# VH-VL binders against q0aze0, part 343

Target 1, 268 residues: q0aze0
Amino acid sequence: MKIILVNNRFKENTEKKAQEIAGQLSALNVEVIIDNGLDEPYAGTVDFIMVLGGDGTMLRAARRYGQRAIPVLGVNMGTVGFLSNIEINELAEYLPLILREEYSLEARMMLEVAVFQQQSLLTRVFCLNELLLRSNSPRMLSFALEISGQKLEPYRGDGLIVSTTTGSTAYSLSAGGPIADPQLDAFIVTPVASHIINKRPLVVSPEREISLHLLEEREAIIGIDGQIKMDFGAENRVLIKRAPHPLLMVNLKAKPFFTSIDRSLQRQ
Short names: E, the ipSAE of ESMFold2; O, the ipSAE of OpenDDE; V2, 0.75 times the mean of E and O plus 0.25 times the DockQ between their complexes.

## First folded at step 14 (VH-VL)

Design BB94 (framework fv_ragifilimab)
Fold by OpenDDE, second read of step 15:
Structure BB94 (fold): chain C 268 residues (1-268), chain A 122 residues (1-122), chain B 113 residues (1-113)
Amino acid sequence: as target 1 above (268 residues)
Amino acid sequence: QVQLVQSGAEVKKPGASVKVSCKGSGYTFTGYFMYWVRQAPGQGLEWIGVINPDSGGTTYNQKFKDRATMTVDKSISTAYMELSRLRSDDTAVYYCARGHEYETYLDYFDLWGQGTLVTVSS
Amino acid sequence: DIVMTQSPDSLAVSLGERATINCKSSQSVLYDYDNKNYLTWYQQKPGQPPKLLIYWASYRESGVPDRFSGSGSGTDFTLTISSLQAEDVAVYHCQQYYSTPLTFGQGTKLEIK
């Protein structure tokens, strides 16, 4: 068995833990690759991905390895989030199950985000949570939204979020988007501070395509999963599709999503 | 060994064009954005543009948009930067550089070519 | 465009002494979502290309000695060499990658006093 341990190079505690776990796994004749984000993604074949940290680390891991159809386990290290399945102190207990491949998988839809400069593809990114279009100034954006060729009325506001159901509990939630069942495949299109007060979020079929472009010569920003930043101007357009492959999240421990989200909302 | 190797020094007359090459090795060439930066003698660094070696997508500094053309030949892991209508103030060392991240062009550069001196003189 | 201004243009520091170089951006290069400063420092020795030194304002590139440190946030940044060594003689450049066009400071020449 070959395992990638994904941690965050900017969090020393995760690095130390990764080294410790790597040693333990090696003692069990498991080959281990540590990915702290410093280098390019490991290109070799692996059987399992273990993410040490919080939601942010999981998002990065999803972008790096999600297209490879490898089981991904989130191991929480003292943070609050929705993407981890077990706690670091539980790892020893569940390690035998991991090695025996006695776990269930949950497929999570990812986004395929293509950013164009004129007619040329500038970059393509797969992401687990969302794409954010946001103004880079105190001024509102004017932008066009198209869904499967259907052109909606121009949007005016601070921005727009296109999220997966997984991402519905992330920035989309803060912007007033609906909470979606992670077992459902769908796009959540959430306006950010729309000029139209009653502009409602849209739940869109994963079979559809979403396109965005600015209607004015203004400076905007594209954000992906809150970690990737790009400029977005009048010469750019973005196309969003369902990624061809879902992220395969490992379920070792039952996690009550709706109870958890309800608890989180009560804390706010 | 991860490296960028650029073509040799060029001497051009005003109004001419120059094409500088940059060959990447030791890494996945199409996986990282390639940037072009120049440095006039005794001056600071100036960003020219960026290209996605996989898709060919580009974005330029507005200052060079009408004169600079970036291209790639993926088969030989080589990037090209052509600058036309050369002027004396285009005299500089031109660098290719690799971005650290593969997902965005808003990035810093962790790998540099050795530089190509382009001299424009009558 | 974001204008990067370094200070001083040049400085001479004695061996073993502290060297401080400042870089100021015309607007903030702090991304409010990830709370990271999109600022990097390069070291350039004569006849050589720039070498990555510091990224995200305060993180050292692999292989960079501990005497180098980056600090600051928003619009004001500082590169510090705690104890100047002979091999540290170079031009230092700051760069923002918060937005296009990517821009650099004018450079700071560091010499031994």
Scores: ipSAE 0.782, ipTM 0.912, lowest interface PAE 0.7, mean pLDDT 94
Fold by ESMFold2-Fast, scan of step 14:
Structure BB94 (fold): chain C 268 residues (1-268), chain A 122 residues (1-122), chain B 113 residues (1-113)
Amino acid sequence: as target 1 above (268 residues)
Amino acid sequence: QVQLVQSGAEVKKPGASVKVSCKGSGYTFTGYFMYWVRQAPGQGLEWIGVINPDSGGTTYNQKFKDRATMTVDKSISTAYMELSRLRSDDTAVYYCARGHEYETYLDYFDLWGQGTLVTVSS
Amino acid sequence: DIVMTQSPDSLAVSLGERATINCKSSQSVLYDYDNKNYLTWYQQKPGQPPKLLIYWASYRESGVPDRFSGSGSGTDFTLTISSLQAEDVAVYHCQQYYSTPLTFGQGTKLEIK
């Protein structure tokens, strides 16, 4: 068996723990590749991905490996999060189940984001949570939103979020979006500080294509899962659609989504 | 193993064009954005533009947009920056540099070419 | 454009003493979504390309000695060399990668006293 351990290079404790776990797995005849973010993603065949860290580390793992249909397990390193399934202190307990492939998988949809500059494809990336378009100045944006070729009335405000259901509890929630069952496949389109009084979040089919472009010259930026930041001007266009493959998240123990989010909201 | 190697020094007359090459090795060439930066003698660094080697998509500094052209040849892991209608104040060392994070557009540069001196004089 | 201004233009420091270089951006380079400062420091020795020292304002690149540190947030940033060594003689450049066009400070030349 070959496992990738994904950790955060900016946290010494996670790097040390990754080395320790790699040694334990190697003693069990498991080949281990450590991905701490310094190098490009491992290109070889892999049986399992173990993410050591918080939600941010999982988002990076999803961007790098999410389209490869490999089981991904989130192992929390002590911080509360929505994307981890077990705690680091529980790993020894669950390791035999991992090695015997005795776990269930939950498919989580991802976004495919294509950004164009002057009619040319600048970049294509995948993400688990969301794309955020927002103003980079005190001036509000005026922008066009199209859903499967249907042109909506112009948006005016600070920006827009296009989110997966997994992303419903991330930045979309902070902007007033709905809490969505992550087992549903849908895009959630949430306005950011809309100047139009009754602009509402939209929940749309994941089979639809969403496009965005500015209607007037403004300083704007797009952010993708908080890990890719890009300028967005009037010469840019972004196209968002469902990614070809979902992220396959490992479920070793029941993690009750609704009670977890309910507790989180009570603490804010 | 990870390295950027640029073409050699050039001497050009005003009005000519120059094309500088930058060959990457030891990494997946299409996985990282490539940036072009220049430095006039005794001056600071000035950004020219960025190209995605995978898509060929580019973003230029408006100062250079009319004269600079960035391209890539994926088959030989080489990026090019051509600057046309050269003036004496284009005399500078031209650098290619690689972004640090895989598939990341706005990024810091962890790998630099050795530089190509372009001298523009009559 | 975001204008980057370094101070001082040149600095002479004795071996073993602390060197401090400042960098100011004309607007914030702190991105509130990821809570990161899009600010980096490069070291450039005569006849060589720039070398990455510090990224995200305060993270040290692998292989860079721990005497180098970065600090600051938003618009005001500092590069500190806690105990100057002979090999640290160089020009130091700050850069923002918050938005295009990417911009650099004018550079600070560090010399041994």
Scores: ipSAE 0.792, ipTM 0.892, lowest interface PAE 1.0, mean pLDDT 91

Design BB95 (framework fv_ragifilimab; at its last look DockQ between E and O 0.90; V2 from the best seeds 0.00; counts 0 for: pae O 2.8 > 2)
Fold by OpenDDE, second read of step 15:
Structure BB95 (fold): chain C 268 residues (1-268), chain A 122 residues (1-122), chain B 113 residues (1-113)
Amino acid sequence: as target 1 above (268 residues)
Amino acid sequence: QVQLVQSGAEVKKPGASVKVSCKGSGYTFTGYWMYWVRQAPGQGLEWIGVINPDSGGTTYNQKFKDRATMTVDKSISTAYMELSRLRSDDTAVYYCARGHEYETYLDYFDLWGQGTLVTVSS
Amino acid sequence: DIVMTQSPDSLAVSLGERATINCKSSQSVLYDYDNKNYLTWYQQKPGQPPKLLIYWASYRESGVPDRFSGSGSGTDFTLTISSLQAEDVAVYHCQQYYSTPLTFGQGTKLEIK
């Protein structure tokens, strides 16, 4: 068996833990690759990905390895989040199950985000949570939203979020989006501070395509999963689709989503 | 041995064009954005533009948008920067540089070519 | 465009002493979403390309001695060499990558006094 340990290089505790776990796994004749984000993603074949840290580390891991159809386990290290399945202190208990491949998988839809410069593809990114379009100034944006060729009325506001159901508990929630069942595949389109007070979020079929572009010469930014930042102007277009492959999240321990979200909301 | 190797020095007359090449080796060429930066003698660094070697997508500094053209040949892991309508103030060392990550072009540069001196004189 | 201004333009420091170089941006390069400063420092020796020194304002690139440190947030940043060594003689550049166009400071020449 070959395992990638993904941690955050900026969090020393995760680095130390990764090394410790690597040693333990090696003692069990498991080949281990540590990915702390300093190097390019490991290109070799692997059987399992273990993410050490919080939701942010999971999001990064999803972007780096999500297309490879490898089981991904989130191991929480003392943070509050929704993407980890077990705690670091539980790892020893569940390690035998991991090695025997006795676990269930949950497929989580990812976004395929294509950013164009004029008519040319600038970049393509797969992400687990959301795409954010936001003004880079105190001024509102004017932008066009198109869904499967249907042009909606122009939007005016601070921005727009296109989120997966996984991302519904992330920035979309803060912007007033609905909480979605992670077992459901759908786009959630949430306006950010729309000038139309009653502008409602949209729940859109994953079979549809979503396109965005600015209607005026304004400076904006694209945010992906809260970690990637790009400039966005009048000459840019965004096309959003369902990614061709979902993230395969490992379920070792039952974690009731709705109970967790209810608890989380009470803390805020 | 991750490295960027650039073409040799060029001497051009005003109004001419120059095309500088940059070959990447030791890493996945299409997995990193390629940037072009120049430095006039005794001056600071100036960003010219960036290209996605995989998609061919480009973003230019507005200052150079009408004169600079960036291209790539993926088959030989080589990036090209062509600057037309050369002027004396285009005299500089031109660098190709690799972005640290592929997810965005808003990045810092962790690998540099050795530089190509372009001299524009009548 | 974000204008990067370094100070001083040149600096002479004795061996073993602290060297301090400042970089100021015309607007904040702190991204509120990830709480990171999109600021990097390069070291450039004569006849060589720039070398990555510090990224995200305060993180050292691999292989960079611990005497180098980056600090600051928002618009004001500082590169510090705690104990100047002979091999540290170079021009130092700050760069923002918060937005296009990517821009650099004018550079600071560091010499031995």
Scores: ipSAE 0.779, ipTM 0.905, lowest interface PAE 0.7, mean pLDDT 94
Fold by ESMFold2-Fast, scan of step 14:
Structure BB95 (fold): chain C 268 residues (1-268), chain A 122 residues (1-122), chain B 113 residues (1-113)
Amino acid sequence: as target 1 above (268 residues)
Amino acid sequence: QVQLVQSGAEVKKPGASVKVSCKGSGYTFTGYWMYWVRQAPGQGLEWIGVINPDSGGTTYNQKFKDRATMTVDKSISTAYMELSRLRSDDTAVYYCARGHEYETYLDYFDLWGQGTLVTVSS
Amino acid sequence: DIVMTQSPDSLAVSLGERATINCKSSQSVLYDYDNKNYLTWYQQKPGQPPKLLIYWASYRESGVPDRFSGSGSGTDFTLTISSLQAEDVAVYHCQQYYSTPLTFGQGTKLEIK
């Protein structure tokens, strides 16, 4: 058995903890690869991915490994999050279940984001939560939204979010988007401070393709999962569609989504 | 051993073109963005552009867009930057550099080539 | 374009003393959503390419001595060398990677007094 341990070397004591866990797994005849974000993603075959940290570390792991159809377990390192399943102090209890493959998997859809410069593909990235288009200046954006070839009336405002259902509780929520059951596959399209008051969030089939481009030259950016940033000008276009594979999240412990989000919203 | 090795010094006449190569080794060439930066004698650093070796997609500094062409040959892990219609003020050391993040070009450079001196004189 | 301005253009500092180099951007290089400053510092010795010292304004690259530190946020950034050593004589460059075109400061030449 080969496991990738994903951690963020800049989060408190996570590197030391990753080394400790790697030693424990090695003692159980498990091969361990550590991914702390400094090197390229591990290219070899692995059986399991263990993410040590918060939601941010999980988002990075999903972008790096989510398309490989490998089980991914989120292990929380002391902060509350939506993407972790167990706490670090529970890991020893659950290790035997992991090694015996005594767990269920929950499939979470991902976005495939293709960014074009002029008519040429610049880059293709995957994400678990969302793509954010936003103005990078006090000036409002004017942009076009196209859904499966259907051209909507132009948008004017600070931007737009195209989110998965998993991302419904991230930036989309802050912008007024709905809370979505993560068991559903859908795109959630949420305007950011639209100057047209009646531009509402849209819930769209995940089989559709969403295209965005600016109608006027403005200083804009696209952000992916709150971690990847790219410039977006009038010469750019972005195409968003369902990624080929969902992220396979490991479920070792019951974590009911609706009671968790309800408690989070009442406390904060 | 991770490194970038550039082609040797060039002397060109005004109006000519120069093509500088940059060979990566010790890492997955298509996994990182490749940047081109120049430095005129005694002056600061100036960004020319960036290429995604995986897609071949490019983003240029507008100052160089009409004269610079960046390409890659994945089979030999080599990036190229060609600058055409050379002027005397193009005399500079040209560097290739590797970005750290594979997902974006808005990045810092964790690995640099040794530099290629291009002299433009009559 | 984001214009990067360093100060001073040159400075001379005695061995063992503190050296401070400043870098100012014409607009904020702090990204609100990830809360990171898109600013980097490089060291360049004569005849050599620049070498990464500090990234994300305050993170020290592996292998860089702990006497080097970066600080600041938004538009005003500082590179500090707490106790100058002879091998620290170099030109120091700041760079923003918040937006294209990627831009550098003019450089600060650090010399032994």
Scores: ipSAE 0.834, ipTM 0.908, lowest interface PAE 0.8, mean pLDDT 91
Fold by ESMFold2, look of step 16:
Structure BB95 (fold): chain C 268 residues (1-268), chain A 122 residues (1-122), chain B 113 residues (1-113)
Amino acid sequence: as target 1 above (268 residues)
Amino acid sequence: QVQLVQSGAEVKKPGASVKVSCKGSGYTFTGYWMYWVRQAPGQGLEWIGVINPDSGGTTYNQKFKDRATMTVDKSISTAYMELSRLRSDDTAVYYCARGHEYETYLDYFDLWGQGTLVTVSS
Amino acid sequence: DIVMTQSPDSLAVSLGERATINCKSSQSVLYDYDNKNYLTWYQQKPGQPPKLLIYWASYRESGVPDRFSGSGSGTDFTLTISSLQAEDVAVYHCQQYYSTPLTFGQGTKLEIK
């Protein structure tokens, strides 16, 4: 069995712990690849991904490996967020179940984000939580949102969030979007500081295609999962679709979403 | 061995064009953005642009947008930068460089080519 | 464009002594969502390409001696060499990658006094 251990090298506790866990797994004849965030994603075949850390480390793992349909387990190293399943001090208890593949999987929708320069594809990125379009200056943006070719009335404000249901508890929530059941597949479109009174958050079918572009020359930023940053100008547009594959999150320990919402939000 | 190897020095007359090549080896060529930077003798570094070797997509420094053309041939892991309508102040060492992050072009460079001296002599 | 200004333009420091090079950006290069400074330092010896030293303002690249350190945030950044060695004689450049165009400081020439 071959496992990727994902950690964030800039958090000393996770780097040391990843080495310790790799040693323990190797003693059980499990081949281990450590991904600390600075190397290329491992390209070879693996059976399982273990993420050591919080929601931020899971977001990076999802972008790197989420389209490969590999089970991903979140192992919390501190404050429990929305994407971990077990605590680090429980890992030894659950390890036999992991090795025997005695767990269920929860599918989480991802976004496929294509950024264009004029009509040419510049890059394609996947994300688990959200795409953010926001102003990169004190001035408001004027921008167009199209949903499957239907052009909405122009937006004016600081920006827009297009999130998955998983991302509904992240930046979208802070901007006034709804908390969504992560088992639903949907886009949540949340305006950021809109000065147009009829711009409510929208929940749309995952079969829609979402397009964004600026209506005036302004300096803007595209943010992905709060971790990836790109410039965005009048010559750019972005297309957002449901990614071909969901993230397959491992479920070893029952964590009912609805009964824990208040506690999970308070812990953030 | 992870490296970027550039084409040899060039001498050009004003008004001509030059095309510099940069071959990446020892790493996944399409997994990193490729940058072009120049340095006039005794001067600082100046960014020309960046290309996504996977998509072929480009973003240029506005100063060079009308004269520079970046391309890639991913089958041979090679990037190219062509600068047209050369002037004497284009005399510089031209570098290719690799970004550390594949998801964005707003990045620092962890690997540099050896440089290609382009001399524009009037 | 974000203008990067280094000081001093040149600096002479005795072997074993501390060298300090400053870099100032015309606007903040701190991204509030990841709380990282999009600033790097390069070392460049004569006839060679630049070599990465420090990224995200304060993180040393693999293989860089621990006498090199980076500090600062927002608009003001410092490269420090705690004990100058002979091989540290070079030109040092800062670079921002907060937005395009990517821009560099003019360079600081470090010499042994």
Scores: ipSAE 0.811, ipTM 0.897, lowest interface PAE 0.9, mean pLDDT 90
ESMFold2 (binder alone), look of step 16: mean pLDDT 95; pTM 0.963
OpenDDE, look of step 16: ipSAE 0.263; ipTM 0.755

Design BB96 (framework fv_ragifilimab)
Fold by ESMFold2-Fast, scan of step 14:
Structure BB96 (fold): chain C 268 residues (1-268), chain A 122 residues (1-122), chain B 113 residues (1-113)
Amino acid sequence: as target 1 above (268 residues)
Amino acid sequence: QVQLVQSGAEVKKPGASVKVSCKGSGYTFTGYYMYWVRQAPGQGLEWIGVIDPDSGGTTYNQKFKDRATMTVDKSISTAYMELSRLRSDDTAVYYCARGHEYETYLDYFDLWGQGTLVTVSS
Amino acid sequence: DIVMTQSPDSLAVSLGERATINCKSSQSVLYDYDNKNYLTWYQQKPGQPPKLLIYWASYRESGVPDRFSGSGSGTDFTLTISSLQAEDVAVYHCQQYYSTPLTFGQGTKLEIK
């Protein structure tokens, strides 16, 4: 068995804990590849991915490995978040189940984001939460939204979010989007500070293609999962569709999504 | 092991074109953006553009977009940058460089070619 | 365009002494969504390409000695060499990757006094 252990070496305790876990797994004849985020993603075949950290580390793991159809387990290191399944102090208890492949999987949809300049593809990235289009200046944007070739009336405002259901509790929530059951597959399209009074969040089939482009020359940014940033100008177009593979999240114990989000909203 | 190797020095007449090559080895060539940067003698670094070796998609610095053309040949893990209508002030060392973040082209460079001196004179 | 300005253009520092190089951006390179500064430092020795030293303003590249450190946020950044070694004589460049076009400072030449 070969396992990728994803951590953030700049977080206190995570590097030391990753080394401890790698040693334990090696003693059990498991080959361990450590990914601390600073090197290229491991290109070889692996059986399992273990993510040590918070939601940010899981988002990075999903972008790097989510399209490979490999089980991914989030192990919480004391960080607030929704993407981990077990706590670090529970790992020893659950490790035999992991090694015997005795767990269930939750499929979480991902976005495929393709950014074009005229007819040329600039980049293609995958993400778990969302794409954000936003103004990078005090001026509001004027932009076009097309859904499966259907051209909507122009948007005017600070931007737009195209989110997965997993991303419904991330930036889309802050912009007024709905909370979605992460077991549903859908795009959530949430306007950011729209000046058009009837522009509401849309919940759209994940089989649809969504495209965005600016109608006027403006300084704008495309943001992905809050971690990747790209300039976006009037010569650019972005195409968003469902990624070919969902992220396969390991479920070792029941995690009550709705009671967790309810408690989080009451505390804030 | 991991390296970028560029073509040799070139001397060109004003008005000519130059094509510089950059061969990557020791890594997955299509997994990383390739950038082109130049440095005139005694001056700072100037970004020309970036290409995605997987898709062939490009982004150019506006200053160069009417003269620069970036291409790749995936079969030999080689990127090219062609600069046309050369002027004497195009005399510079031209570098290829690899981005660190494979998901975005707004990036810093963790691997550089050795540089290609292009001299534009009569 | 984001304009990157380094200071000083050149400095001479004695072996074992601290060297400080500054870099200022014409607008903030702090991305509020991820709370990161999109600022990098390179070292360039004569006849060689630049070499990555510091990324995200303060993270040291693997293999770079711990005497090198980066600090600052937003528009004002500093590269510090705590105890200058002979091998540190080079030109140092800052770069922003917040926005296109990617831009560099003019460079700071560091020499032994």
Scores: ipSAE 0.006, ipTM 0.534, lowest interface PAE 10.6, mean pLDDT 87

Design BB97 (framework fv_ragifilimab)
Fold by ESMFold2-Fast, scan of step 14:
Structure BB97 (fold): chain C 268 residues (1-268), chain A 122 residues (1-122), chain B 113 residues (1-113)
Amino acid sequence: as target 1 above (268 residues)
Amino acid sequence: QVQLVQSGAEVKKPGASVKVSCKGSGYTFTGYYMYWVRQAPGQGLEWIGVISPDSGGTTYNQKFKDRATMTVDKSISTAYMELSRLRSDDTAVYYCARGHEYETYLDYFDLWGQGTLVTVSS
Amino acid sequence: DIVMTQSPDSLAVSLGERATINCKSSQSVLYDYDNKNYLTWYQQKPGQPPKLLIYWASYRESGVPDRFSGSGSGTDFTLTISSLQAEDVAVYHCQQYYSTPLTFGQGTKLEIK
């Protein structure tokens, strides 16, 4: 069995813990590859991916490995989040189940984002939460949104978020988007500070293709899962569609989504 | 060994073109953006553009857009930057540099080529 | 375009003393979404390509001595060398990678006093 341990190089405690866990797994005849999340992903075949850290580390792991249809387990290292299944102090208890492949999988849809510069494909990336288009100046944006070739009335405001259901509790929520059951597959399209009063969040089929482009030259940026940043001008276009494979998240214990969200909102 | 190796020094007449090569080794060539930067003698660094070795997609500094052409040959892990209609003030050391983070467009440069001196004089 | 301005243009510091180099951007290079400053510092010796010292304003590149540190946020950044060594004589450049065109400061030449 071959396992990737994903951690964050800039968190010394997580890298130390990754080395410790790698030693324990090697003693059990498991081959371990350590991925600090910054350099290139491991190119070989693997059986399991263990993510040591918070939601940010999971988003990075999903972008790097989510399309390979490999089980991914989020192990929380002390930050609060929605993408981990177990805590680090529970790992020893659950290791035997992991090694015997005694767990269930939850499929989480991902986005495929393609950004073009003057007819050339500049980048194609996958993400778990969202793409954010936002103004980088005090001036609001004027931009076009097309859904499967259907042109909506122009948007005017600070930006737009195109989110997965997993991303519904991330930046989309802060912008006024709905809380979505992560077991549903859908795009959530949430305006950011729209100057058109009746622009509402849209929930659309994940089989649709979404495109965005500016109608006027403005300073704007595209952010992907809060980790990839790109300039976005009038000569740019972005295409968003459902990624070919969902992220396969490992469930070792019940994590009650609705109860967790309800408590988070009530404690505010 | 992860490295970028550039072609050798060039001497050109005004009006000519120069094509500088940059060969990457020791890493997945298509996984990192490649940047081109120049430095005139005694001057600061000036960005020319960036290319995706995977897609061939490019973004140029507007100052160079009408004269610079960036390309890649994936089969030999080599990037090229051609600058046409050379002027004497194009005399500079030209560098290729690799972004640090995998598949990251706006990035810092942790790996640099050794530089190619291009001298433009009649 | 984001304009990067360094100060001073040149600096002479005695061996073992502290050297401080400043870099200012014409607009913020702090990305609110990820809370990172898209700012780097490079060291360049004559005849050599620039060498990465600091990235994301304050993270030290592997192999760079502890005497080098970066600080600041938004538009104002500093590179500090806590105890100058002879090998530190070089030109230091700041660079933003917040937006294209990518831009560099004019450079600060550091010499031994």
Scores: ipSAE 0.741, ipTM 0.879, lowest interface PAE 1.5, mean pLDDT 90

